# VHH binders against p49116: the designs that were tried, part 4

Target 1, 238 residues: p49116
Amino acid sequence: EGPLLSDTHVTFKLTMPSPMPEYLNVHYICESASRLLFLSMHWARSIPAFQALGQDCNTSLVRACWNELFTLGLAQCAQVMSLSTILAAIVNHLQNSIQEDKLSGDRIKQVMEHIWKLQEFCNSMAKLDIDGYEYAYLKAIVLFSPDHPGLTSTSQIEKFQEKAQMELQDYVQKTYSEDTYRLARILVRLPALRLMSSNITEELFFTGLIGNVSIDSIIPYILKMETAEYNGQITGAS

## First folded at step 1 (VHH)

Design e1 (framework vhh_enristomig)
Fold by ESMFold2-Fast, scan of step 1:
Structure e1 (fold): chain B 238 residues (1-238), chain A 118 residues (1-118)
Amino acid sequence: as target 1 above (238 residues)
Amino acid sequence: EVQLLESGGGEVQPGGSLRLSCAASGFTFSSNYISWYRQAPGKQREWVSTIYSGGTTNYAESVKGRFTISRDNAKNTLYLQMSSLRAEDTAVYYCAKGLFYDRSYEYWGQGTLVTVKP
C-alpha cells in the first residue's frame, strides 16, 4: 500500500482577508482564524487513511485534536498571518486591562501564559526551519492520536500514527542527512501542543463566532462541506 | 447577533438580597468570559465581577464576600447573587461579553435596576 500522505497533502496555502486593518479588530482575527481552521479540516478530510476510519471516528478525532492542528497551522502560516503582530496586539490589550483593573490578575496570567507558550512554540518551529513535508507529517501524527478518551478503532488509528512517524523519519533522514538529531528535536516539540488550552484558543481567535456554536459543534458541518463551499470560506468569496 | 438580557432587579431594604440573571444568545456562551458591571446615578460605569470559561471568578473589592457570580452553561445564563446590600449598591446592573484583544467589541445588555431603600 502507498504512502500515508501524497505531495498534494504537503500543500498548505492560507489566503488571508485583505487588507490587514491599520488597527486590529475581532472581525479580522476571527475571519483569519476561521480560514485556517477550515483549511486544516479540509486537509485532514482529504487524507485517504482518515476517510477510511469513517465519519464518526473522523469527527471524534478532529474534536479531540483541533487545537493541536490549529496551533501547528498557526506556526506554519505565522508569516502569512502576521501572527506576531496579532499576538503583540493581544498582549498590549492585556497590559492595558491590568492598568485599568478591568480583568482579574489570575485570568490575565492564564491568558498571558497561553500566548507566551504559543509564541515560544512558533519561534521554536521557525528556528528549526520546519518544512512543508515535516509540517504535514507532524499534523498527521497529531491527527492519528489513539490516546484520546472515548475513541473507537484505536488500533487502526495507532497504525496510521506509526506510519506517519515512519514516513517522517525516512523523509528527515534522507533530506537532512547531516543533522542526526533533527527528528528528535522536532518530535520533542509535540507534547507542548497538549499543554495549550483549547478554551483559551477559542476565546482569543474565535470569539466572533455567533449562533451559540462552539468549535466542537461546527466540526461535523465543516467536514461535510462541499469543496466549492469550503473554498468560499477560505478565500472569502461570496 | 449577540444579545444579553438582564433581569431580577428591584427594590430591597439594606441588608437584603437579590439574584440577577443574564440570558445570553448569539455566541458560544461556554467558551467566553462574562462580566457584571453597574452604573450608579451620575457616576461612571464600574466593573463588579467576572466569571471565566473555566469557572474562575473575580470581584471588585467593594463587593467581595457579599456578591457571588455563577454561570449555567446548559441554560446560557449568568447569575449574580447579591447579599448584605447597601445604599451604595443602588445602580443599573449590566451584563457584558468582552474580548481579550479588543474591548471596543464588548457587548452590553440593557440593564436591570437595583434600588436599596431604607
Scores: ipSAE 0.012, ipTM 0.348, lowest interface PAE 8.8, mean pLDDT 84

Design e10 (framework vhh_enristomig)
Fold by ESMFold2-Fast, scan of step 1:
Structure e10 (fold): chain B 238 residues (1-238), chain A 121 residues (1-121)
Amino acid sequence: as target 1 above (238 residues)
Amino acid sequence: EVQLLESGGGEVQPGGSLRLSCAASGFTFSSNYISWYRQAPGKQREWVSTIYSGGTTNYAESVKGRFTISRDNAKNTLYLQMSSLRAEDTAVYYCAKDYLGFIRSYEFDYWGQGTLVTVKP
């Protein structure tokens, strides 16, 4: 009966490592990305509907969609992260590698295509001026995806996804009443998230902090974290 | 977090051979491109060789046919087999990973401490 998300689920504030380095470095990028990943998983675990599905289902859902949640988080926090500066520096590095004829053109092309897709996604969200409520419901639609292989409770997951879609529709119709097609413009952005490689996202943003373990392997640990322990991770409070 | 530790350097006569090793930790070694670089006294660092995740190799023209790069993914170790060494090969040799697995930029690179190779005149 109650809403799927409360006002507390709209709040999504990334705390960046400080101070910002004089020159961009990989450790700053990876630390920033890790904080965003932790924030995204904590956001998901705080939803009562998510908790109601049980630990095994929760783990399976987040393993299936973490890249989509993370990418939505990158778009939402793009200004705070200076994401455009990070991506521009990476592109410049890749272009220099091509010019020096040092690397496989096929691999560079794959990574460049991923970066271009990510830039285009973030630009489209910025142009639409997606607000905090819209981001919260888009993340919920992605989280409650019943179509991932190996899921149980798919009927319940689908019900929560439909509830997220309905509540987003109600919000957009009331808040942006004069823009009849806004919801459609927003929703057609979502399929692009499935086309982005989680392996390339992991290489770009998480190399150097995860070590020899994949994001997939750490998800169960993050989801079981106590609130105090979690807060220590995202604020750097030790 | 990312750590690279080079070893195997030393003093050798012209025409000799050495095998360098690089022990890697803090990243998924098997899925990453890893490179050898070197820096001679008074010169800029120069690229020597790269081995890609699939085992494909690339070499600087100056070392082609003399050096062989290889990897042992089970041991997280990179190797450089050097043969027919010349005075011009005298340098500190560095194992390097940039965070994208691509050839080096100072902004994104992880460097080891290096291992010194001295080829006597």
Scores: ipSAE 0.007, ipTM 0.312, lowest interface PAE 9.3, mean pLDDT 82

Design e11 (framework vhh_enristomig)
Fold by ESMFold2-Fast, scan of step 1:
Structure e11 (fold): chain B 238 residues (1-238), chain A 123 residues (1-123)
Amino acid sequence: as target 1 above (238 residues)
Amino acid sequence: EVQLLESGGGEVQPGGSLRLSCAASGFTFSSNYISWYRQAPGKQREWVSTIYSGGTTNYAESVKGRFTISRDNAKNTLYLQMSSLRAEDTAVYYCARSSLEEFLRYYQSGDYWGQGTLVTVKP
């Protein structure tokens, strides 16, 4: 059987909302994050191995790992998103909320600690200068995780994860032959993704939608969209 | 400027039917997906249905089989045909171009959301 991923799956191009406002607001941040989330889910559903697992398994996998995929996407697209500027705007909003007694200090502390963890992860990936092929395979390793509770077809999922790991190893050894420990440095970054709270990510980037429309609720919907529907959501009005 | 204006609400008895309309302006209606949301007194706002530019539709489980969303691109109008209405369907109904538009209106506050159209199901 052919490779798990093709060159098409290495291409990961985020189109930012336009025009960019002079001052960032919650709507722009949410739309930017939503575009990345939609791109990430569309990327996953385009993989033949993923399609072969069936709709129920696909939904369960993405529900379990969307936060890890999203965080990898944030790291990969940090420059095009101006992620540091977005995070600074969120921090400024949280600090203003403290000043106006709108939110508890304990809750704000939790969110700011999450931002710190996110910044550390993105900085570590930038320091390693992770390329597009490496990001594609890291996303595949995360997507095909057989160890989430409640999953069916776990043996098949594990085989796809092992295939992703083998293809990543082959790529790194051929492309970075002089750096014996590169693969190890890359792989040890992955456990940090599971320390990121999906609930806090949701609050950070989707404030106002929590309690009304959750990410878990929209996942099966996004995965079942036709290509035209997907394009309409990621391009929007701008 | 994007404008969405809801109409067609009213009082109806259980088991009855109503058709809601949403008149859209200020954007290319035919190329966008549009959703219906509702908010019952004292409850959180909830998503009801979405129709995409290609005509594909999705529904909340609570309304599936009873409500039908449709669009008329020539008239820039969205519809929600409601049948087999129940007391729990009593709510103010809103249309939105996207969940992000709803999020923006909700977050910015100050009645920016508009009035919607009230549906009351009375015994």
Scores: ipSAE 0.000, ipTM 0.166, lowest interface PAE 12.9, mean pLDDT 79

Design e2 (framework vhh_enristomig)
Fold by ESMFold2-Fast, scan of step 1:
Structure e2 (fold): chain B 238 residues (1-238), chain A 123 residues (1-123)
Amino acid sequence: as target 1 above (238 residues)
Amino acid sequence: EVQLLESGGGEVQPGGSLRLSCAASGFTFSSNYISWYRQAPGKQREWVSTIYSGGTTNYAESVKGRFTISRDNAKNTLYLQMSSLRAEDTAVYYCAASPLEYLREFLSGYDYWGQGTLVTVKP
């Protein structure tokens, strides 16, 4: 049949809230992160293979991997987001919380380690100069992961993951023909995504959501959103 | 999971009063707006009232001066005090919460919804 991904799936354009405030605040960070999350989930739902798995499987897959997709999106959109500035603002907030003794030392340590892992991941992707096609296939590989606990239809999911891996290999071999080991260097980056806590990602980027509502809880609603409604949100249409 | 559970519905005479409650679990109210909607038999769902995180309230013209929306953030509970009830108020009443307040303009229809509570105003 045709390729897993088409050129339309390579396009990944994040529109940032405007204007950026003089002092970064939780509202700006949350809105920026929410736009990236919506873009990432809209990207996933646009894949015919993903749609073919059915709504229940789609929901389970995205619930299992949203943090990996979001983190890949952060790396891909790091410059557009001024991610380094956002992370610096979060670190400054955490430093103030330490001084006020509002958070336990163990919790601060977990959050700071998460920020460091995130920075290291984004830096490694930047050093490899990952292009838009490579990001699209890496996102497909993590989306079609058959090994998350509690998943059903794992055989079909595995077949789509293998197709993503084969198409990435074909692309890299043709585009970067002189770099024989590029694919291996790219793929070795993926296990680090599994070491990052989705709970800590929520605390860093989604603190402005309704109290303690989880990203896991909103995923079914985002996946059912009409394309026009989604596009209205990411473009800031009235 | 985010859940909303309405209660307090029942049968009343015209001119009577009822207080509806909506208990929320899986999130807190402090940074969100919450709304009441209703659906009468054979009619489409209509908006009744909204309360914002700061306490600002809005009401549909048909209920202004008769209904009062309020919230108790400590109890994660939304209320609708209904007075001077009319036959036209007969409906199933639903509460709805937006999962992403910062994108609220475009999440209409994708709010978390409760199961509803029936209010019948007998003639």
Scores: ipSAE 0.000, ipTM 0.148, lowest interface PAE 11.9, mean pLDDT 80

Design e3 (framework vhh_enristomig)
Fold by ESMFold2-Fast, scan of step 1:
Structure e3 (fold): chain B 238 residues (1-238), chain A 119 residues (1-119)
Amino acid sequence: as target 1 above (238 residues)
Amino acid sequence: EVQLLESGGGEVQPGGSLRLSCAASGFTFSSNYISWYRQAPGKQREWVSTIYSGGTTNYAESVKGRFTISRDNAKNTLYLQMSSLRAEDTAVYYCTAGSYLRFYESDYWGQGTLVTVKP
């Protein structure tokens, strides 16, 4: 059959909110994160193989893997977002919260460990100099994960994951022919994504926009959005 | 622009009660933690209480059991119910807004409301 991903699926361009505030604040961080989340979900819904699985399976897959997709997006868009600056600001705030006894020490420790895992992941991806094609296939591999509980079309999902793995291998072998172990170095980074808590990601990046509504609850809505409504979310126009 | 306006301060006798209010505008009130601080004459500003977006509360040891923080998201208003007031509670009380997962904005401070406890 044809390729799993087309050239249009390799393109992943985040449009940041404008103007940038003089000081980083809740609104800027949350809107930036929301744009990335919407871009990631729009990317997934545009894949013909994903559409072929049907709405119920699509919703279940994205609910299971949105944190992995979002984290890969953070790594890919780290420069555009100035992610290191955002994380440094959050760390400073958490340290001040410990000093002022505003949050429990256990809660802050858990959040700090999550931030350190996120920083390590993004740094490892940057050191490997992962390109846009590689990011697209890594996202496809995590999207088409057959091993999440509650999935009904696991054999088809597994075939799409295998196809993503094969196409990534072909790309890496052709493009980085002299680096025999590049693919292995890239793939061993993926298990770390599953160790990161979606609840903590939600607290760090979406507190200002979601309130008491979970990302899991809005996923079906985002996946059903019309193109114009989606574009309004990622560009601020509508 | 973020604006915070404190009110409800005044003079009370020891053992008395006051309710402070902080009216907020210019940011998403329901998504932020909101705190009360106070500053007595000649002393550094000290933290009094915080209420998080979900309603969880935290208090300084000196005010536990005597003060109650609450919020009304529909009115964008923060409250501090003070009871069993002591001379040591005499201070200008300020509200400030921020996210418990992001840094405080220095421009998110109100002008304060004076509480005087004297016999």
Scores: ipSAE 0.006, ipTM 0.163, lowest interface PAE 9.8, mean pLDDT 81

Design e4 (framework vhh_enristomig)
Fold by ESMFold2-Fast, scan of step 1:
Structure e4 (fold): chain B 238 residues (1-238), chain A 126 residues (1-126)
Amino acid sequence: as target 1 above (238 residues)
Amino acid sequence: EVQLLESGGGEVQPGGSLRLSCAASGFTFSSNYISWYRQAPGKQREWVSTIYSGGTTNYAESVKGRFTISRDNAKNTLYLQMSSLRAEDTAVYYCARGSPTLDYIQKFMESGFDYWGQGTLVTVKP
């Protein structure tokens, strides 16, 4: 009963650390990424259907799909983040590391390949001019994935995913009525998200945090945070 | 500038109890979230418990019902009452300013380790 997502779930506004430094550094990149991660977790928590599944199922879903949600968030917020500039800075740093023989060339190649996959994904979404409603439903489709191992309530999760797909279809058909194949073009982009390594995403965007607390270990605590504390993380205010 | 000093660790048998203390200075204790973490040899640090400025508490699933976090704002002191101790609870226990998520972001933003005390060792002997 009722729509899966409301207008409040379409709003996805990333507040960036300001000002952007003259030279990009690990601090700025990780703070920006952390704000996006927290915004993504808050978005998921705000969905009544998500809360209805219970805490254990909620945690399992987000732990399984955080990288997909984060990558969709990167694509949606690419302009706000100046993501192309961040990625260029990371590439430059990695190329210098190869030249100075500080890291394995094989490892750097794996990370570079991941960056190229990420760029391809973000470019494809930009070319399709994906709007806020479409992003919200794509995030819901990946969030309510019933095929992750260890899940309980898989039938209910599948029903929520189907509901997300149906509501996306309804929206696209009404809003982009002249483009008969738009929905198909959007949906075929989603499998690429599962080819993105969560370990490499963590290394690229959360450098400096991985030695203290892993993203996987943080997720259960983010989902339990009080609203005031959570809002503080999103805005950078304590 | 922020200083945290843990105490109260020691050796105990399974099923025993210990009370840990953390003396805090260098920040407004009463307005901050304060957490306990632990680190077993060769393992990553794990969050144990948080107490918020208003007195609300959260616990890691592994310690729920066995550990109780509390604070004394007048003394700028954090406590962890541990009961029904198990061999798996053997670790160095640290107190830290803020919750798990708040703490790591603040550390990242401030580029420091000043949120961690030196720790206090708890050993649960078989």
Scores: ipSAE 0.000, ipTM 0.148, lowest interface PAE 12.0, mean pLDDT 79

Design e5 (framework vhh_enristomig)
Fold by ESMFold2-Fast, scan of step 1:
Structure e5 (fold): chain B 238 residues (1-238), chain A 119 residues (1-119)
Amino acid sequence: as target 1 above (238 residues)
Amino acid sequence: EVQLLESGGGEVQPGGSLRLSCAASGFTFSSNYISWYRQAPGKQREWVSTIYSGGTTNYAESVKGRFTISRDNAKNTLYLQMSSLRAEDTAVYYCAAERWLYSFGYDYWGQGTLVTVKP
């Protein structure tokens, strides 16, 4: 019954498409987001506890939580992605669309509220200086959520979530021994992930690449990819 | 894959009427604004009408009072009801959709449908 996560599960390195264009375009944004999504799914499938739940349960879990995993990945990789620059460019285009009366004000408001929630989340994680181990355990807590509808093996999923919570607690108490309330500050940030719409995330980051399919529809295929295919996607290699 | 498919074009006499339709697939039709454009031979493409996600409509000055744009979100279909047609309305009519959140120069266009108003 070893630890839920090993040091290999702490490593989370995003390779960005290069060069970054002078003016941001939808293709660059979608390519960057796709690489992060593939990296996040590869991370999840590398966990022995996740593998032990079986293919059907694995698919159901990732379908339920991909937006939460992706958002944690955006926060963790915010500097590498220049996420603030990407979001500012999107906001500028949305504001221009309001002035030109091209898009519904109500719809733009929903998207801007989503962007503000995302920025607030990423800023809170940056202020807390969340490290790689903490991100790994937060992703595990999100992944092993027993409360999504339609899940089987909920008792086993709950045990893995509790194990992730215990290992995070042990890590934080050992590493940040003088900050008695650090764990509480970290954990109270997690509920905000469920307030963010997966549909709006999909429209912001995946519209240029996904076409007629939803992220939900491609998840089973991504989870079945061979290691070489995953490496190709996350590095952009042919 | 985003696809737009226009239909309803044909030949009509001056003062006549036609209804164009555009069947859309591969994107969130109900949350997007959608436009009609037209292009006469040897001329630049010109904007005709737009309908926004909330149902607000705008029209080019040349077609105001004669054309009516509408949408059916359940059928993912855009319509252009054209009345009091003039020889100058002769053109290929295109359905066009842009990304509803933002656009960096990506537009989706149909194949077009020809409208001929015989003098």
Scores: ipSAE 0.016, ipTM 0.301, lowest interface PAE 6.1, mean pLDDT 84

Design e6 (framework vhh_enristomig)
Fold by ESMFold2-Fast, scan of step 1:
Structure e6 (fold): chain B 238 residues (1-238), chain A 119 residues (1-119)
Amino acid sequence: as target 1 above (238 residues)
Amino acid sequence: EVQLLESGGGEVQPGGSLRLSCAASGFTFSSNYISWYRQAPGKQREWVSTIYSGGTTNYAESVKGRFTISRDNAKNTLYLQMSSLRAEDTAVYYCARDRGYFLWSYDYWGQGTLVTVKP
């Protein structure tokens, strides 16, 4: 009874900072990433099933899965962000750092491997031509993951995840009726999200955020923000 | 003023163990990722290990399975437990607060603590 997600949860529109700088810099990248993070948190908070779990459970779920939600958001908004251009600039900077011996080769290798995994994930999603409904349900499946350590209400979370999976199946079977294996191809992409380090995501995209504090530490504050405050973060105005 | 102070170095036999400590002050320790580096005589500084605010760890290939990084946020202290020590581990070990890759510079370094592996 009643769908897990409404049509309003399918809309996911990132507003990029303007104007775009002539040369990409850390401030522009961090501002863009922050807007996507706030948009993702606002999206999650707007789901009635999510709110029904209560504040403590909401915080625990988002702290556990923010990197997976953020990565899905990067894939969904890759063209709006010019993500390939951002990643190319980062790779160029890393290669210059090796030449100048400013950062250890081991750390550079870890970051390069992360960028490669991110590029492969975004490319796979683009090749599958994942639509807005599919992204909304994939985000819901990730959000309602009952298998993170320390969660309470795991049976209720699992029920919401199964509902998300069922509604995604119904959508795909109706919309892409001629492609019998589409759902399977989409779902096998999800495990790759857990191979991506949240700490490396933080270093790449959030290096300038509030005095080097972790995303983990700010999530409870983001989830408590009023709608106007969210809109200020998403649009860069407040 | 940010300060990092290493201790626990000394002489040890091959196959032995040592635990290094780094006492941090002048910044919010619990919110920062912190790394161990080492420098052998006449060589460049080499990254050893990093621990993030949430407790996630990374290690250089040369030390995986032998070294364990940990932190005590209540004591503002970083640790490096070293086991199965080899002559090649002989170096001055430094605690560093890194600003992250986009800043391309190490923020603060401690004074270092010497580890010597001798038969």
Scores: ipSAE 0.013, ipTM 0.241, lowest interface PAE 8.1, mean pLDDT 83

